# Designs tried in a protein design chat: miniprotein binders against q96jn8r1131to1294. Part 205

Target 1, 164 residues: q96jn8r1131to1294
Amino acid sequence: TLEFLENHGKNILLSNGNRTATRVASYNQGIVVINQPLVPQLLVQVRIDFLNRQWTSSLVLGVITCAPERLNFPASACALKRAAWLLRGRGVFHNGLKICEKFGPNLDTCPEGTILGLRLDSSGGLHLHVNGVDQGVAVPDVPQPCHALVDLYGQCEQVTIVNP
Key: E = the ipSAE of ESMFold2; O = the ipSAE of OpenDDE; V2 = 0.75 times the mean of E and O plus 0.25 times the DockQ between their complexes.

## First folded at step 17 (miniprotein)

Design U99 (at its last look DockQ between E and O 0.97; V2 from the best seeds 0.84)
Fold by ESMFold2, look of step 17:
Structure U99 (fold): chain B 164 residues (1-164), chain A 93 residues (1-93)
Amino acid sequence: as target 1 above (164 residues)
Amino acid sequence: SDEFRLFFEARRIIERGGDPEEALKQAKEAFELFIKEGNLEFAAFTAIMIVELLKKLGKDPEEIKKWIEIAIELAEKAGNKWLVELARKLEKE
């Protein structure tokens, strides 16, 4: 029973039993968080439903280790300065610092219908899945508990949680 | 799906400064589908969009008032405080 938390970015409207997040204004204020922490057996997947090609950048995926229920989200996930590991474009970022130049696909080019997944392995490594294909370990030792985050940034206007 | 395709088409027309009558047509079609599917959140939000388009087009004040009442009722049924605030704001022109 995976859902987006009610605590989310200001420009998000949740629907479909809180399994669909839509950015209804502007290009930012689109952070959403999954309502359960990641555990090794859990694959969190979202489908990109709608993109707007007017923007150059697209969604950001990642994890935070802060309790998300009462967190004040910044306008963009890239402004998270603590306890955040993010995949943006082709890069991996820790607290706003790029720690890997290229990992997996360029998220800015993923088309509508792409299914993106996050999971932890038994060693605490964070894996990205793209359309069911494991892209490997993006971050080797993520502290637990951690929470899956999607920022519906720029091009990305809607995502839906899908079950494996 | 078709309801969100129509919704985003209406939003694109509005954002690019296109014909409000075209946007209104798309928004009304999306509204009907959101109601049919029980998507109260987007039925309410789309009703708010319809009010804004009707005002821009200079439509009959009675029609505008009816759509405001629809938006408020749907937002309350959805249990979404932010939508209720948006819809109530339309009353305070």
Scores: ipSAE 0.758, ipTM 0.902, lowest interface PAE 1.0, mean pLDDT 92
Fold by OpenDDE base, look of step 17:
Structure U99 (fold): chain B 164 residues (1-164), chain A 93 residues (1-93)
Amino acid sequence: as target 1 above (164 residues)
Amino acid sequence: SDEFRLFFEARRIIERGGDPEEALKQAKEAFELFIKEGNLEFAAFTAIMIVELLKKLGKDPEEIKKWIEIAIELAEKAGNKWLVELARKLEKE
């Protein structure tokens, strides 16, 4: 069963069998990691449940290749400087550096109810899914094992893991 | 869902410096719904929020005490160490 790990950002409250993550304070400290590593053809999806429009930035989605149980989470995913591939806004980032300027929809403008998915293909390519639609390969070769990461940042106040 | 909408509205009211009475109203309603839904984590956290609002409003100490006890109990039932710690801090404030 897919669920968020107990090791998470300081402002996160887990509920619903650890399938729902809620940032209950501030605008940051909201990183969560999904327990099961991504394997080829496994689609992991989260739904944006609630947004606070006072902020301009929203959630960050991506993967990490370090052990998530031992990770000391920074205040935001953008501060991860190793073993991290992240989607923020329309950009793709590797260890804090932008490697793609425009990819897929702008995550900062995704409305509530949007379902975001990550999937590895057989070649190690990381795909983004939006409302069930494959947006293509965001990262062509991701080291394995890797874990899906969600940073409930800025606008994003709650997400829930959903089944395909 | 309605319970979360109420919860976040209460939080937003607090954060923007709005009417704490309105926040309290929303929080109490959210609490009831969380209880009905069996969401112990958010019932506990909302109870904590209610305590903070009651204190801010200078409400009856007995009511405050009651809600602190509720918060602690629910946090313990939820098995959430973080919530328990937060709830117990209320006793010291």
Scores: ipSAE 0.821, ipTM 0.924, lowest interface PAE 0.6, mean pLDDT 95
ESMFold2 (binder alone), look of step 17: mean pLDDT 86; pTM 0.858

Design W101 (at its last look DockQ between E and O 0.87; V2 from the best seeds 0.86)
Fold by OpenDDE base, look of step 17:
Structure W101 (fold): chain B 164 residues (1-164), chain A 83 residues (1-83)
Amino acid sequence: as target 1 above (164 residues)
Amino acid sequence: SKEEDLFKEAEEFAKLALEMLERGDYMYAAEYYLLAAEDALEAGNPELAFEYARKAIEYAKKNGNEEFLEEAEELLEKIKEEL
């Protein structure tokens, strides 16, 4: 069963069998990692449950290739300077630096109810799915094993892992 | 060298901070300036680190994030030790 790990950002409260993550304070410290590593053809999806419009920006999606159980989470995913590939807004980031300006839809403007997915293809390409639609390869070659990461940042205050 | 790489990374983070500011995202701006400050300090450029840290503090205050502000101020104190 896909769940968020107990090792998470300090402002996160897990519920619903650790399938729901809620950021209960501030706008950051909201990183969560899904327990099972991404394997080819496994589609991991989260639904945006609640947006708080008092903040700017929104959730970050991505993968980490380090051991998530031992990871000391920074306040936000943008501070992950190693073993991290992230999707934020329309950009793709690797180890904190932007490697692509425009990819897929703008994550900052996804409304509540949006279902976002990550999937590795057989070539190690990381795909973004939005409401069931494959947006293409965001990262062409991701080292394995890797774990899906969600940063409940800014407006995004709650997400739930959903099955395809 | 490692220091040169860190310096370049610091500059990249600072650029990202500016991009965030251009779109009114003070939250990420603060965070990127903090990252830039950390890199600059490790790169052996406390003067530049100081500048970035001050900016991080400025926007931390603007964002009303006390915890982040405290972190930035702690970094500033470390930087001052190297000046």
Scores: ipSAE 0.895, ipTM 0.945, lowest interface PAE 0.5, mean pLDDT 96
Fold by ESMFold2, look of step 17:
Structure W101 (fold): chain B 164 residues (1-164), chain A 83 residues (1-83)
Amino acid sequence: as target 1 above (164 residues)
Amino acid sequence: SKEEDLFKEAEEFAKLALEMLERGDYMYAAEYYLLAAEDALEAGNPELAFEYARKAIEYAKKNGNEEFLEEAEELLEKIKEEL
């Protein structure tokens, strides 16, 4: 089954059979990675369980193409300057820099209970799903293998992997 | 060249920091300024790196993340060696 990998940000506590990640301190050090790479038929979904509106920005979703089991994660996903494609707010980022100003909904405004999904299409296109609705191709050609990543940043204090 | 690419990347991170400031996100602003400082220093512009590192520290103090501040202060000391 899909689980969060044991190698994660230092402020993360895993629970619920490693299907729930909670950021237990501060606003950062909340990177988690799904334990299986994305393949075209796999939809990885997480539910936003708890938000703290004290912070301005919320979670980041995306993929990395480096092997995640022994990777030394930075404090925040924005510092992933290699092998990373990320969705933050309304933007799409490659290796830390914005490559698309507006894609899909603003992730910083998604409420508790929102289910966010990532999958690859057969061409290597990365799709975002929001509450079961495909938002289209965020990134057209992601190298494989790639690994789904969530940064429980700022507002986002807990997410849980859910089945499609 | 590597130095020209790093300088351009530093400018892009500084632009991202300004975008975060406009939205009131001081922690992302601090993180982007630190990234800009690292690239500016590696590009051979320690004066610009100093400016960016100082801004990273300034905005990080608003929420008190001691690990980030320690990293930023270490970078600032390294930058000072090249001034």
Scores: ipSAE 0.833, ipTM 0.918, lowest interface PAE 0.7, mean pLDDT 93
ESMFold2 (binder alone), look of step 17: mean pLDDT 88; pTM 0.883

Design W102 (at its last fold request DockQ between E and O 0.93; V2 from the best seeds 0.88)
Fold by ESMFold2, look of step 17:
Structure W102 (fold): chain B 164 residues (1-164), chain A 83 residues (1-83)
Amino acid sequence: as target 1 above (164 residues)
Amino acid sequence: SKEEDLFKIAEEFAKLALEMLERGDYMYAAEYYLLAAEEALEAGNPELAFEYARKAIEYAKKNGNEEFLEEAEELLEKIKEEL
């Protein structure tokens, strides 16, 4: 069973059997990680439960390739300067730097109820799913093992892990 | 060299900060300027690091996040010691 890992951002409260993460303060310190590494047949999905449009930017979705249980998370995923591949807005980022200007939809505009998914394909490609629709390969060759990460940044105040 | 690479990374973070400013995102602008300052300092360019750290502080003041502002001000004081 997929759960958010106990090691998470300082402003996160876990609930619903550790399947729901809520950012309870500020706009950052909201990094959460899924407790199992991605493998080719595993689709990790989260639903956006609550957005606060007061903020300009929204959640970040991606993977880390280092062991997450004791990792000291920065305040925001943008400061992950190693072992990280992230989707933010329309961009793809590797270790904090943009490597693709436009992939998939703009995550900053996804409404409440959107279901976002991550999976690896058989060649290590990272796929984004939006409401069940595969958006293609965001990153062609992600090192394994890797774990799915969500940064409940800015607008995004709550997500829940959902089953495929 | 590693110093040249770190300097280029600092410039990339500063570019990201400017992109965020253009869309009015002072939260990310401050965070990217802080990253740029850290990289510039590590690259051995404390003058550029000072410029980036002051920009991080400028935009952090607009965000109401006192913890981040304190972090940015601490970096600025560290940079001043190398000037």
Scores: ipSAE 0.848, ipTM 0.925, lowest interface PAE 0.7, mean pLDDT 93
Fold by OpenDDE base, look of step 18:
Structure W102 (fold): chain B 164 residues (1-164), chain A 83 residues (1-83)
Amino acid sequence: as target 1 above (164 residues)
Amino acid sequence: SKEEDLFKIAEEFAKLALEMLERGDYMYAAEYYLLAAEEALEAGNPELAFEYARKAIEYAKKNGNEEFLEEAEELLEKIKEEL
């Protein structure tokens, strides 16, 4: 069963069998990691449950290739300076630095109910899915094992892991 | 060199901070300046680190995150030790 790990950002409260993550304070400290590593046959999806419009920006999606159980989470995903590939807004980031300006839809403007997915293909390409639509390869040749990461940042205050 | 690489990373974070400022995002701006400060300090450039840390503090105050502000101020104090 896909769940968020107990090791998470300080402002996160897990519920629903650790399938729902809620940021209960401020706009940051909201990183969560999904327990099972991504494998080519696995589509991991989260649904944006709640957006708080008092903040700017929104959730960050991506993967980490370090052991998530021992990860000391920074306040936000942008501060992950190693072993991290992230999708934020329309940008792709690697270890904190932007490697692509425009990819897929703007995550900052995804409404509540949007289902966002991550999937590895057989060549190690990381795909973004939006409401079931494959947006293409966001990051080629991602090292394995890797774990899906969600940063409940800014407007995004709650997400839930959903089955494909 | 490693130091030069770290310096470049610092500059990249600072650029990202500026991009955030361009869209009025003081949240990420503060965070990126903090990152820039950390990298600059590690790069052996405490003067630059100081500048970035000050900016991080400035924009942290704008976004009202006290915990982050405290972190930035702690870094600033660390930087001052290297000046």
Scores: ipSAE 0.889, ipTM 0.943, lowest interface PAE 0.5, mean pLDDT 96
ESMFold2 (binder alone), look of step 17: mean pLDDT 88; pTM 0.883
OpenDDE base, look of step 17: ipSAE 0.888; ipTM 0.942
ESMFold2, look of step 18: ipSAE 0.839; ipTM 0.921
ESMFold2 (binder alone), look of step 18: mean pLDDT 88; pTM 0.882
ESMFold2, fold request of step 19: ipSAE 0.822, 0.837, 0.819; ipTM 0.909, 0.917, 0.907
ESMFold2 (binder alone), fold request of step 19: mean pLDDT 87, 88, 88; pTM 0.879, 0.882, 0.882
OpenDDE base, fold request of step 19: ipSAE 0.889, 0.887, 0.889; ipTM 0.943, 0.942, 0.943

Design W103 (at its last look DockQ between E and O 0.83; V2 from the best seeds 0.79)
Fold by OpenDDE base, look of step 17:
Structure W103 (fold): chain B 164 residues (1-164), chain A 83 residues (1-83)
Amino acid sequence: as target 1 above (164 residues)
Amino acid sequence: SKEEELFKMAEQFAKLALEMLERGDYMYAAEYYLLAAEEALEAGNPELAFEYARKAIEYAKKNGNEEFLEEAEELLEKIKEEL
């Protein structure tokens, strides 16, 4: 089953069989990684459960290609300078640098209840899904194995892994 | 060179910081300035690192994140050792 790994950001509390992640302090230190690596056609989805409007920005989605069990998480995903492809706002980032200005909907404005998904296609393209709708390839060629990463940042204080 | 690459990374992070500031996101601004400072320091430019670290601290204070502030201040002290 899909779960968040026990190795996570300092401010994360896992619950619901490690399928729910809650950031319980501040606005950062909220990175979580899903246990199973992404394989082609596996759709991994998380639902935004709770947004705290006191903060700005929102969750970051992406993948890492390093071993997640040994990863020392920085305070936020933007500080991942290696082996990381991230979706934030409408931008796509690779190892900290912005590689695309506008992709898909703005993650910073997704309301509670939004279901966000990541899926690798057969060519290694990373797709973003929003409420079941494939938004296209965000990253054309992602090294495998890779793990889905969620940074509960800013407004996003809780997410839950949901099945398709 | 490696140092040149690091320097360019520092500049990129600083640019991202500015972009965040333009939209009023002081949280990411602080974080990107900290990243910029780290890269600048590694690039052998402690003066630039110092500047970025100070900005990180400035916006960290605005955000009220004590843990991050402490990290930024620690970096600042490290930078000072190389000035």
Scores: ipSAE 0.890, ipTM 0.943, lowest interface PAE 0.5, mean pLDDT 96
Fold by ESMFold2, look of step 17:
Structure W103 (fold): chain B 164 residues (1-164), chain A 83 residues (1-83)
Amino acid sequence: as target 1 above (164 residues)
Amino acid sequence: SKEEELFKMAEQFAKLALEMLERGDYMYAAEYYLLAAEEALEAGNPELAFEYARKAIEYAKKNGNEEFLEEAEELLEKIKEEL
């Protein structure tokens, strides 16, 4: 069963059998990681439950390609300078550096209720899904094993894993 | 060398900070300037790190996040020890 790992950002409270993550303070320290690696045919989905539009930016979604159980997470996913492929706004980032200006929709505009999904295709391509609709390949060849990551940044205060 | 790689990362984070400023995103601008300052200090360039840390603090004050501001001020004090 897909759950958020107990190793997470310090401002996160896990609930609902570790399937719901809430950021309970500030705007950052909200990194969570899903406990099983992505494998072909596995669609990992989270629903945006609660947004606070007081903040400027919203969540980051992506993968890390190193073992997450004992990793010392930075305060924000933008500081993941190794083993990370991230989607933020419309940009794609690798190890903190932007590699694509525009991919898919602007994640900062996704409303509450949006279901965001990540999956690997058979070639190791990372796909973003938005409300069930495949947005295409964000990253063509992600090293495996990798784990899905969400940074409950800024506007995004709560997400829940929707069980496939 | 490691210092050259760290300096290159500092420059890239500063570029990202400027991009965020152009979009009016002061929260990320502050975070990217803080990252740039950290990399510049690790690269052995405390003068550049000081410049970036002051910018991180400036934009942190604009977004009102006390926790981040405390982190940025802590880094600035560390950098001052290297000047």
Scores: ipSAE 0.663, ipTM 0.816, lowest interface PAE 1.1, mean pLDDT 91
ESMFold2 (binder alone), look of step 17: mean pLDDT 88; pTM 0.876

Design W104 (at its last look DockQ between E and O 0.84; V2 from the best seeds 0.82)
Fold by ESMFold2, look of step 17:
Structure W104 (fold): chain B 164 residues (1-164), chain A 83 residues (1-83)
Amino acid sequence: as target 1 above (164 residues)
Amino acid sequence: SKEEDLFKEAEEFAKLALEMLERGDYMYAAEYYLLAAEEALEAGNPELAFEYARKAIEYAKKHGNEEFLEEAEELLEKIKEEL
């Protein structure tokens, strides 16, 4: 089944059979990675369980295209300078640099209960789903294999993997 | 050249830091200035790296994360060795 990898950010506590990730300290050190690579048939979905609106920015979603089991993750996903494609706010980032100003909804305003999904299409395009609705292709040609990544940053203190 | 590319990336990170400041997001501003400093140093521009690292420290103090502040100060000391 889909689970968060044991290799994760320092401030993460895994629970619920490693399907729930909670950031238990600070605002960062909250990177988690899904244990299976994305394939076209696989829709990885997480639900935002708990937000602390003290902060302006919230979670980051994306993929890494290198093997995640032994990586030394940075404190925040914004510092992933290689092998990373990320969605933050309304922006799309490749290796830390913005490549698209506006895609999909603003992740910094998604409320508790929002279900966010990632999948690859048959051409290697990375799709974002929001509450079951496909938002289209965020990144047109992601190298495979890749793994879904969530950074429980700022506002976002807990997410849970859910089935489609 | 590789150094020119790294310098341009440092400038892009600094632009991201300014965007975050405009939104009042001091956490990301500090993190992006630290990235800018790292890229500028790798590009062989320790003077610019120093300026970005000082900005990272400034905004790190505002969000109070001691671990990040220690990292930023450590980078600043490394940069000073190349000035």
Scores: ipSAE 0.788, ipTM 0.901, lowest interface PAE 0.9, mean pLDDT 92
Fold by OpenDDE base, look of step 17:
Structure W104 (fold): chain B 164 residues (1-164), chain A 83 residues (1-83)
Amino acid sequence: as target 1 above (164 residues)
Amino acid sequence: SKEEDLFKEAEEFAKLALEMLERGDYMYAAEYYLLAAEEALEAGNPELAFEYARKAIEYAKKHGNEEFLEEAEELLEKIKEEL
């Protein structure tokens, strides 16, 4: 089953069979990684459970191609300078640098209850899903294996892995 | 060269910091300035690294947390050793 790895950001508390991640302090140190690697046509989804409007920005969603169990997580996903493709706001980032200005809906403004998904297609394209709607290819060619990553940053204080 | 690439990355992070400032995201601004500082230092440009680190600290003091501020200050001290 899909669940978050025990190797996670310092401010994360896992619950619900490691399917729910809650950032219990501050605005950062909230990175979690899903245990199973993304394989073609597997849709991995998380639901935004709780937003704290005291903070700015929101969750980051993406993938890493390094071994997640060995990863020393930085305080925020933006500091992942290798093996990382991230979606933040409307931007797409690779190893910390912006590679696309506008893609899909603004993740910073997604309300509670929003279900965000990641899926690899047969060509290695990484798709973003929002509430079940395929937003298209965010990253055209992602190396495999890769793992879905969620950074509970800023406003986003809790997410839960949900089944399609 | 490797150093040139690092320098360019530093500048890119600094640009991202500015973008964050423009939208009022001071936490990310601080983080990107710190990243810029790290890359600048690796690029062999401690002067530029110092500038970015200073900015990181500035915004960290106002909008960051203690742990991040400490990290930024530690980097600043490392940079000073190279000046």
Scores: ipSAE 0.849, ipTM 0.927, lowest interface PAE 0.6, mean pLDDT 96
ESMFold2 (binder alone), look of step 17: mean pLDDT 87; pTM 0.865

Design W105 (at its last look DockQ between E and O 0.88; V2 from the best seeds 0.86)
Fold by ESMFold2, look of step 17:
Structure W105 (fold): chain B 164 residues (1-164), chain A 83 residues (1-83)
Amino acid sequence: as target 1 above (164 residues)
Amino acid sequence: SKEEDLFKEAEEFAKLALEMLERGDYMYAAEYYLLAAEEALEAGNPELAFEYARKAIEYAKKNGNEEFLKEAEELLEKIKEEL
């Protein structure tokens, strides 16, 4: 089954068979990675379990194309300067820099209970799903292998991997 | 050149920091200013790196994240050596 990788941000506690990640301190150091690479037609989904609205921004969702097992994660996903495509707010970021101002829904406003999904299509396009609904291609050609990444940043204090 | 590209990336990170300040997000503002400072220093512009690092420290103090603040202050001291 899909699990969060044991190599994760410093402020993360894994539970529920490593399917639940909780940020237990501060607002950052909350990067987690799914333990197997995305393959075409595999939908990786996480549910937002708990939000703390004292913070302004919320989670980041995306992929990393370098091997995650021994990677020394930065404090926040925004500092991933290579091999990363990320969704934050309404924007798409590649290697830390914004490449699209408005792709889909604003992740900073997703309430508790929202199920966010990532999958690759047959051409390597990265799709975002929100509550089971495909939002289209966020990134047209992601190199494989890649791993799904969540940064439990700011508002987002807990997510759980769920099955489609 | 590589230095010109790094300088442009530093400016883009500073622009992102300003966008986050407008939203009142001092956490991202500090993080983006630190990235801008690092890129400016690598681009060979320690004067600009100094100004960005100073801003990173300013907003880090609002966040209560002592580890980040220490990192930003260490970068500032490193930048001073190249002024």
Scores: ipSAE 0.820, ipTM 0.909, lowest interface PAE 0.8, mean pLDDT 93
Fold by OpenDDE base, look of step 17:
Structure W105 (fold): chain B 164 residues (1-164), chain A 83 residues (1-83)
Amino acid sequence: as target 1 above (164 residues)
Amino acid sequence: SKEEDLFKEAEEFAKLALEMLERGDYMYAAEYYLLAAEEALEAGNPELAFEYARKAIEYAKKNGNEEFLKEAEELLEKIKEEL
């Protein structure tokens, strides 16, 4: 089953069989990684459960290609300077740097209840899904194995892994 | 060179910080300036690192993240050792 790994950001509290992640302090230190690596055609989805409007920005989605069990998480995903492809707002980032300005919907404005998904296609393209709708390839060639990463940042204080 | 690449990366992070400031996001601004400072320091430019670290501290104070502020201040002290 899909779960968040026990190795996570220090402000994260896992619950619901490690399928729910809650950031319980501040606006950062909220990185979680899904246990199973992304394989082609596996759709991994998380639902935004709770947004705290006191903060700005929102969750970051992406993948890492390093071993997640041994990863020392920085305070936020933007500080992942290696082996990381991230979706934030409408931008796509690789190892901390912006590689695309506008992709898909703005993650910063997704309301509670939004279901966000990541899927690798057969060519290694990373797709973003929003409420079941494939938004296209965000990253054309992602090294494998890779793991889905969620940074509960800013407004996003809780997410839950949901099945398709 | 590696140092040149690090320097360029530092500048890119600083640019990202500015973009965040333009949208009123002091959280990411602080974080990007910290990243910029780290890269600048590694690039062998402690003066630039110092500048970025100070900005990180400034915006950390604005966003109220004490833990991050502490980290930024620690980096600043490290930078000072190389000035």
Scores: ipSAE 0.883, ipTM 0.941, lowest interface PAE 0.5, mean pLDDT 96
ESMFold2 (binder alone), look of step 17: mean pLDDT 87; pTM 0.871

